# Designs tried in a protein design chat: VHH binders against Gliding motility regulatory protein (frzE). Part 22

Target 1, 240 residues: Gliding motility regulatory protein (frzE), of Myxococcus xanthus (p18769r270to509)
Amino acid sequence: DISNEVREQLDRVESDLHMLRDDAFRFVRRNDDGINTLHGNLAKMADHVAEARLVPLSTVFDAFPRAVREMSRTQGKEVDLVIENADIGVDRSMLGDVRDALVHLLRNSVDHGVESPDTRQQLGKPLNGRIRIRVRVDGDMLHIEVEDDGRGIDPERLRQAAISKRLINAVQAAALSEREAIELIFRPGFSTRDQVSELSGRGVGMDVVKRKVETLGGSVGVSSRIGRGSTITLRLPQSL
Short names: E, the ipSAE of ESMFold2; O, the ipSAE of ESMFold2 at other seeds; V2, 0.75 times the mean of E and O plus 0.25 times the DockQ between their complexes.

## First folded at step 11 (VHH; framework vhh_8fcz_2)

Design u4 (from u1 with E33W; at its last look DockQ between E and O 0.62; V2 from the best seeds 0.00; counts 0 for: pae O 3.3 > 2, unsure alone 59.8 < 65)
Fold by ESMFold2 at other seeds, look of step 11:
Structure u4 (fold): chain B 240 residues (1-240), chain A 127 residues (1-127)
Amino acid sequence: as target 1 above (240 residues)
Amino acid sequence: QVQLVESGGGLVQPGGSLRLSCAASGFTFSYHWMNWVRQPPGKGLEWVSGISYTGSYTTYADSVEGRFTIIRDNDKKMVYLQMTSLKTEDTAVYYCAKDLSTHYYDTSGPSDAFDSEGQGTQVTVSS
């Protein structure tokens, strides 16, 4: 009978369609699981690569005690260097930039921050000046503080210098807090005056350090107190 | 004893090129930022270029940016200034200098650190 033959063929087609549907669902689920597994494995591999690229900051800091001794002796000063948490790591690609920034800060502290032993004695300070480097990690960011116990930064003199250099007017200068006034050291052009009787342009200023650190995705801060010293803080991503 | 010996100057036509060299001795070279400074005839000193301790960053005066390149080699204790597209206003005696920086401890004006350690090298750009 033709009617029975057609019914049997339709039953087979229906069964094949159910099987195909089940295979399709199984395929989709297997692909979702595989994709999630690949994402997880890729994340683990990325973590291993990031960890392998980190080198301890001690590789930068190991030369600093000798550098500070040499700088101090040349200036007739006595300066102790204390380094904390040098085992914390940073991306190898940033080592030169970190070293350059820190050497600049150390030289500035020794040459211009820390007073001579005679002056320190007159001020009632320990004869040996002190520079401290402290490292910590906060999330994905390194914080490197360079602190000295030298003369500190006078915000009033910085306001007046900025007015003289025409970087701000007197109304703007008066509105600055002490913290904001100290940050004037980072302003482009703060070190530049004219060419006639003085060396024009900039060799190295704090704006150069700040620009380099910002290029790396970080920031630079300063705090200071007259007679007590200054702290420069570099904030850098630990990995690029 | 600190010594900085400049060389490589000479007479060159506008648009020409020169490479200045500075040999350093008597100090730990890699602990010092290095600079080129020039003195045009009858004018004061002007800073030209600077290079950080490892060479990771370089800076240039606006008048020379794009034309001059500063390079250092800490192993050889050398600093160089590659000058191209030279102009008559580049005519000057060129000096290298260490640690020429302005500091942030409340002083105005350029660092007193520049004193001429070497004789300089004369660059003359003339038709």
Scores: ipSAE 0.382, ipTM 0.709, lowest interface PAE 3.3, mean pLDDT 82
Fold by ESMFold2, look of step 11:
Structure u4 (fold): chain B 240 residues (1-240), chain A 127 residues (1-127)
Amino acid sequence: as target 1 above (240 residues)
Amino acid sequence: QVQLVESGGGLVQPGGSLRLSCAASGFTFSYHWMNWVRQPPGKGLEWVSGISYTGSYTTYADSVEGRFTIIRDNDKKMVYLQMTSLKTEDTAVYYCAKDLSTHYYDTSGPSDAFDSEGQGTQVTVSS
């Protein structure tokens, strides 16, 4: 029969198609497994390279005790600096940015935060002021805290300054919590130099520091209590 | 003693360029922000630009942003102001200054002002 020959031919074709399908699936799976393996190895290599680029924060912090001593002497103050966890690393490309932010914070604490020894004695505080820098890592983010035990930030004075600078009106100022008022220090255009009769214009403020930190992918925060001191917290990615 | 010596001023036409220089001595230069401040004829002092300790942060008054560039060289203890696209309102005596920072503490401390002042350098922009 002629019809039997056709049937046998169709059986052969079907068998060949099954084999081809199986071969194709085997090829695709091997390629996919290979791609996943390569992806994993590349990720591991990227991690090794990132770790090799890290430089200990001590390379930045080692100059700070001398800097604080000089700032304190110039201001007639006594200030101790304590640095914790300086062995933690940061991407080399961020060293200047970190250094400049921290020097700014240290200068603010020495020059304006920590009281004179006479004032500290009258307040019942240790005569030596204290500034503490603490570093920790949470995931891929560095947290750098700069804390002083000085006068603290007065939220009512910040509300008044923001009104006088026309950044907010009196109703808006009254609606701010103390925490929200302290955060006014980060507002663009805010300046506590608002004694404009001597020198007009904006100087260097925390809005500049905040903008740079945010450009690096981080954030900046503040916590303060009148009479007890202030803490500025920088969050920065460990690698760019 | 802190000393700041400005130079590089002159007479230019609108649209012209100048580069101002400031030589610093008598203090640890790298521990201080540096600034340019100007005094237009018959007016008070006006802050122009500032640069952080290593130069990582720069700031500019709105009136000069995009036209002026501040640069520092800590090895030479120098600050520069590269001025371009000059306008007649840029006419002033230009001074450099250290530490004109806005602080974020209460008002119990003295106001932030010039620590010291050189003679400045005159920039005159006129057609």
Scores: ipSAE 0.408, ipTM 0.717, lowest interface PAE 2.8, mean pLDDT 82
ESMFold2 (binder alone), look of step 11: mean pLDDT 77; pTM 0.779

Design u5 (from u1 with T28R T54E; at its last look DockQ between E and O 0.66; V2 from the best seeds 0.00; counts 0 for: pae O 3.2 > 2, unsure alone 58.1 < 65)
Fold by ESMFold2, look of step 11:
Structure u5 (fold): chain B 240 residues (1-240), chain A 127 residues (1-127)
Amino acid sequence: as target 1 above (240 residues)
Amino acid sequence: QVQLVESGGGLVQPGGSLRLSCAASGFRFSYHEMNWVRQPPGKGLEWVSGISYEGSYTTYADSVEGRFTIIRDNDKKMVYLQMTSLKTEDTAVYYCAKDLSTHYYDTSGPSDAFDSEGQGTQVTVSS
């Protein structure tokens, strides 16, 4: 009968539809695999490009021993500079920012951190002061530490300075921990010493350095102990 | 002997532009931050702008931010102040100075003396 022939055609069509459905699912799966492979290969290429852009920090640091020597001579001080792990690389685009930050830190340590030889003798310290620059990598972040063995930072003097500059009141100052008080050096407006002079302390201060480091995706920290010295830590992405 | 020689001042109309220059000698220029300060008629000194040792960081007084640009050239031992959109309030003698940044080891004393060795350069903004 004609009805039997129609039934056979419908069975064949149904079988073909099942095959097409299965082929469509298989096609979608293969495309997902191909897209994932392409994404993986693109990530590898981006990583190779980033690694090729790294430049050793020694290109910046090699000038520092002479700079510290000249700064020390000008101040009548004796300061040794020790640099560790300068072969570690950083994105070339950040070299200028790193150089500027580190020169600022070195100047502060030589000019204001490390005591005169006479004072160091009275304190029982080695006559030569010491500044150490140490670089390490933690994940994708560089840590650059600048440590001196000078007078250290007095948190109470910073509290009092911030009060006199009207950045905080006495109640707020008393609530700060020692670490929080030391971090006042990063506060915008702190560079003005006493509110009597509008000029002093308004130049390029640690607040400006911190702001730049943060725009690069990093952070700046400080730790200090009176009489023992201070450490400023720059944390920066190794690659942008 | 430290020497700072300012130049480039003059008479301009409001809205005008000037570029001030400061030639430095007698010290290792690249080891020092540089600044511009000004003295308006009958007033004390006001800080205007500062620039870091290699020029990566710049700072500006609120009254000039967006209008003035500080630039340094360590090879030529020069610092510049590009002034635009000048106002009558900008009338002053302008001086360059080194090392006005606070240090964070001892902030209890009065401000460090700023090292202004030059004669300055007069900027007059008038209709």
Scores: ipSAE 0.293, ipTM 0.665, lowest interface PAE 2.8, mean pLDDT 83
Fold by ESMFold2 at other seeds, look of step 11:
Structure u5 (fold): chain B 240 residues (1-240), chain A 127 residues (1-127)
Amino acid sequence: as target 1 above (240 residues)
Amino acid sequence: QVQLVESGGGLVQPGGSLRLSCAASGFRFSYHEMNWVRQPPGKGLEWVSGISYEGSYTTYADSVEGRFTIIRDNDKKMVYLQMTSLKTEDTAVYYCAKDLSTHYYDTSGPSDAFDSEGQGTQVTVSS
């Protein structure tokens, strides 16, 4: 009767192995649930830290109405500034970058975009020029649009300036679409003026601003229509 | 109304260092880019370096990159140019200037030219 005892012993061993297997799976499952809970809690904590680092854009924008009035007065122009959604926040570490970019855009719009009151009257435009800063958030990305109702960007002048500066030849310039021609404003050292002195058109240009924005994970765009105005759009991650 | 006063120049040996200063008044300093421009003896003006409104962006001419550092202090309304490893070709009158940014609107007019707001500061690099 040794054969029956061996079979019974093997059945008990098999049962014990199944129980051990089940215990091992329950242990792994319990640990997996715990790890997922920790990951969830860590993700919530990371979100709270990111939100705590956000500062409302109003901290930067509040100085802009006075700045635009100062710029306008020295240029003999009248320009209204409208700011929308300034309570939207951005990572504190980016405030300087945002301010630098926006001051550049505002000065360019006042100095070169918006026409003199006499010219605006002849064009049938309101005597006061208008600059609008609009902020919105789309997912993780902050969009800041700076729009003016000035003369707009002339793509033909951009093509001619690029030829004059030997950035492209006439065949290449003719091949550019209107949109591609407007993008020339981001070329290093580029200026839309017919003649640029060795010094004028140097310094910190939109090419430098664009590179910094791209380093932060964002982008810079432009759209424009002659006689109607221009919009520069900064896209930045809201938090780093 | 606008006033820029350069200082800190002098006579220095090749390989030496100097720090130039520019004191600004008569305008809202933090809303203007600042630049250093120089005029070598018998030559035209050339741009040296630029710094954005809050200082987040700096740019340098190829001839000075790695040797010069531009710094601004908006509270004191000062711009500095820290020069090291000076060469004889760095000999020039140095001026600071505001607002040399690339213009991107069509103006159809002539380009702006540099107008000196100060007398500049002489840097002479000579053995």
Scores: ipSAE 0.321, ipTM 0.671, lowest interface PAE 3.2, mean pLDDT 82
ESMFold2 (binder alone), look of step 11: mean pLDDT 75; pTM 0.762

Design u6 (from u1 with P110E; at its last look DockQ between E and O 0.63; V2 from the best seeds 0.00; counts 0 for: unsure alone 60.3 < 65)
Fold by ESMFold2, look of step 12:
Structure u6 (fold): chain B 240 residues (1-240), chain A 127 residues (1-127)
Amino acid sequence: as target 1 above (240 residues)
Amino acid sequence: QVQLVESGGGLVQPGGSLRLSCAASGFTFSYHEMNWVRQPPGKGLEWVSGISYTGSYTTYADSVEGRFTIIRDNDKKMVYLQMTSLKTEDTAVYYCAKDLSTHYYDTSGESDAFDSEGQGTQVTVSS
């Protein structure tokens, strides 16, 4: 008999261990289910908050047709502005940054990019220059393109300017591809002016715009062809 | 027609502070960047600071970064330069200027001269 009592006690211990195991797994499963539910609910709340913060880009762009008209008249030029997809929204916190970047681009295009009517006639271009702002969303990123049909950006002039300003030496300049040379416009203190004074190239420029856009999690790109025009592209997250 | 009127200069000791003001008229103020430029005695013009159209971007010369703050008020058409921790090297005539931003197009045959619109305001930092 003692043998039988020990066997029974071991059976009870085994049963208790199985119940503890089952309880432990139920506890873990319930906690895991709760964490997943909370994560899902937080994601939904974050989406609703993000949507509530969006403001249409038209609030920024509404003043641009007048601004381009004023800039054009001051320069004796004729420039048409076309804006596409301004209804797309962006985080309210970025409106000032976007506005200031775009005004800078518009001024550059009107003042320096688009040629005078006489020059455009000689080149066989329409007398009215054209600037187009296009907005699109790709995933969670906004793309804002500012395109003009002006003189374009001359990579050789950029190489020469960068050498004169001591941003790069002649060997480095010769090694740049055409695309790399065009991107010199993002270098701190850069300008295509021939003068070397510290005054030139120190104001708000594309290097400042690029740095701010990158701080917001975005990027800035440029493409250009001599005689055909230039496009600056701002890529920004739609929400911060 | 374009008019920029600087004020607020004076004599101050090293380590002191001043606030310069610039009142603008004759142009659509909000469509122009604004800058401060200075001319030390016997030296050429130096760019000091710049501020974008609504103020989202500010820039500073290395020599003044951390000590000077540029501010604009588009409603009042004013630009300010708050100067602190002044040094004798900051002694200069200070000018307000519009549109000194860099540009990236080939401007062959265009003027590259800086033209001030105002008379400036004298800042003298002397022990």
Scores: ipSAE 0.588, ipTM 0.802, lowest interface PAE 1.7, mean pLDDT 85
Fold by ESMFold2 at other seeds, look of step 11:
Structure u6 (fold): chain B 240 residues (1-240), chain A 127 residues (1-127)
Amino acid sequence: as target 1 above (240 residues)
Amino acid sequence: QVQLVESGGGLVQPGGSLRLSCAASGFTFSYHEMNWVRQPPGKGLEWVSGISYTGSYTTYADSVEGRFTIIRDNDKKMVYLQMTSLKTEDTAVYYCAKDLSTHYYDTSGESDAFDSEGQGTQVTVSS
């Protein structure tokens, strides 16, 4: 019988079509799940590789107390160094950059920030100056703060120096907030207007430090209060 | 007593290369930035290049960027200036110096001055 054969053929075709549809949906779902799982596993593996490259900052910081003592002795000053959380790690490829940036900051603090003992006595400050290095991690970012209790950064003197070097005019200088004026220390070639030599103000300055930190994906900040001291903050990815 | 002894100068044709050396003593070398400065004939001192404490940051005058490379070796207390593609205007006595970078405190105060410690080394670029 012809009509029964056709009906059975249609039933088989319909059944095969349902199976094909189900297999196709199963294939799509499984591939989506697999891709998501692979992406997650690759991200986890990348994290483990990044952690394996971390080296404790103590490997850099251990030399700093001796360095500060030598710098202080040379300048006739008394300066104590306090280091917090030095066991936090950073990508090995950044150790030299971090070390050189911090030595620069320590030298600035000892040589120019912290006042002489006689001056500190006149100001009612403890005779020993203090520099604090504080490390913390916030998400994937490493924060290194270098704080001194010295003279602080005078925003008006920075405005005047910038005018003298023709970086800005007097109207522009007056428009800068205190915070913006202090950030002038990051401008290339920034120096005092009393400079009469082409050599003064050359070398590795805060503009170079900032540029390098930004190339590494970070940022540099400054805060300061006259008479109370300054804090420079380096913010860097903990790993690259 | 701080001592800086420069060497490695000489007569070179334009386009040639030289490597200058500076041996340091009398101070803790690794705690200081190092610089090369030069004095062309009949002119004042010009800053050439600077290098940070372990060498992670280097800076160059516009006139030498891309041609000169500053290098330091803290174990040997040496700083070097690798010069390539030399030009006649590079003719000068070259000196090394420490700590010429800017500072950010009291910018209305006294300016830093070059403290010449060595005799320098003569570089002459001519055909």
Scores: ipSAE 0.579, ipTM 0.797, lowest interface PAE 1.7, mean pLDDT 84
ESMFold2, look of step 11: ipSAE 0.550; ipTM 0.783
ESMFold2 (binder alone), look of step 11: mean pLDDT 76; pTM 0.762
ESMFold2 (binder alone), look of step 12: mean pLDDT 76; pTM 0.766
ESMFold2 at other seeds, look of step 12: ipSAE 0.548; ipTM 0.782

## First folded at step 12 (VHH; framework vhh_8fcz_2)

Design y1 (at its last look DockQ between E and O 0.42; V2 from the best seeds 0.00; counts 0 for: pae E 2.6 > 2, unsure alone 62.9 < 65, grease 25.2 > 24.2)
Fold by ESMFold2, look of step 12:
Structure y1 (fold): chain B 240 residues (1-240), chain A 125 residues (1-125)
Amino acid sequence: as target 1 above (240 residues)
Amino acid sequence: QVQLVESGGGLVQPGGSLRLSCAASGFTFSYHEMNWVRQPPGKGLEWVSGISYTGSYTTYADSVEGRFTIIRDNDKKMVYLQMTSLKTEDTAVYYCAKDLSTHYYDTGEDAFDSEGQGTQVTVSS
């Protein structure tokens, strides 16, 4: 109730400050010392308003330990979730996008990435799989990494799937490096079936996540090694 | 036991509107993507729309983009399909389904799974 009203007030204040700053710049062309001081103070106020719009990522991450526990139980797996720096803030307007992207990544890691305990024992891995979410800020960009220690992403399977879905031909697939092949997960059309039934739909895939993140001014990356695990990195501006 | 109960179908004139509902139970609703799938008379199933875990991402088949809106309410465990500008080609039995999306460890998708009877939408004069 009151939280939505506060957010609306912050939006109005930020807009007003930007307009005042623009007027001050035109004035400064004549009276540089006084206008430079005014410009600096208005910029500081705009920064403070932007910081006040931030909410801790813990508001998104609080549900994740329970979610991973339930997903793991359903799959007969043991998975530990470690979250670092959840006290770092992000613009409230991005919370849903971050939440849904991360749940998608966690589901993929638990269901398909982390091996069963029996398989992990055979591979000489710790029986408990691990997922780590790490957050940091670099300048005005927020970096969220989701790493698991599972089976990793197989670039050859991705090449073959892309050929089967008619996204690329065999010559194009053979020309891809391993990194480029893994990045096929972001290609539009991986969620589209070419069969007559048309049942396999677009759904929510990594291409949709990447598009939304890019619309917000960010980027998405992937790094993986077969047998060792995968890392998906979301880069987002901390404030819009 | 997963249960999905569709409702809200009926007979509608071309250009009309309907809102379909799907009540979900037997699973943790917020941990699953939800979808609408339809089966036109004498044809196979075709995917219509999908919505992510809290609704931040929505997707639509080309044939319904701009006319249909998918919505979810995780508190009530409901999925809705708001249909407008209906066409004769939209005539079908509509089902809701969970988890029709790709995963990046291979390129497979979860199999279609519907426990409901569907709801009939008929668009004709």
Scores: ipSAE 0.436, ipTM 0.743, lowest interface PAE 2.6, mean pLDDT 83
Fold by ESMFold2 at other seeds, look of step 12:
Structure y1 (fold): chain B 240 residues (1-240), chain A 125 residues (1-125)
Amino acid sequence: as target 1 above (240 residues)
Amino acid sequence: QVQLVESGGGLVQPGGSLRLSCAASGFTFSYHEMNWVRQPPGKGLEWVSGISYTGSYTTYADSVEGRFTIIRDNDKKMVYLQMTSLKTEDTAVYYCAKDLSTHYYDTGEDAFDSEGQGTQVTVSS
């Protein structure tokens, strides 16, 4: 029976084709799993390299208590500095930028924000002023907050200073919300100094700090309440 | 006592170069921003350039940007102003000064006063 033999051979060919198809599907699935695994491992390696480039902020912050103490003595003030989470790291290429921004903020708080002990006593505040530096990581963004418990930023003084410097007119100033008025500290050429000479609003101001932070991919914020103090927040990518 | 001693001035032709130096003493240099300010003949003080505490930020007046470079060396407590492509309008007494930064509190800070004698730069044919 010749027809039976041929059918048997065709059945074998069909079975072989099914096995080859199944083998091909397993091969594709195994290769897809391998590619996904490799992608995952490469992502983990990239994360480890980025973390290895990080340097603890303490390498910068450790000098700040002495700096604040010296600034305070020069101004006849008593100021305590509290630093939280300095073990958090940042790309070493940003250390100078972070240091210079924070020294600027500390000097502003000590020299201009925190009141004298006599004034603080009259206001019912603790004699020692307080500055707090607080670091946290949110995703890949580093947040550094510098808060003082000083006199705070007066939005009306900022409106008047901006008018005096011809950055805005009186109508524009009146239209600013309190929050918008406080943001005037970031305007190029802004200064609350009474003098309007060619020296006013020069040097390293908050506009320069903000521009540098933004060049690094970050942002700068401010919040303040009269009599209670101010907080400046720097947001920076933890790694570049 | 804070002391700032400027040097390096002189007479140069237009297009020439000079490097000014400022030696600081009597304060902790690295805790202060440093600046160059100049006084042209018969005129008031004019801000020239500023540099942050470690030098990460530098700023320049429009009239000198691209021609002058400010540098600091915190170990030697020195500030420098590298001046190139000098013009006759750059003729002035140059002073260094600390802490001219913009601030955001209204507390009545002192106006700028020079600490040193300055160094004369004269640009003329």
Scores: ipSAE 0.531, ipTM 0.792, lowest interface PAE 2.2, mean pLDDT 84
ESMFold2 (binder alone), look of step 12: mean pLDDT 78; pTM 0.789

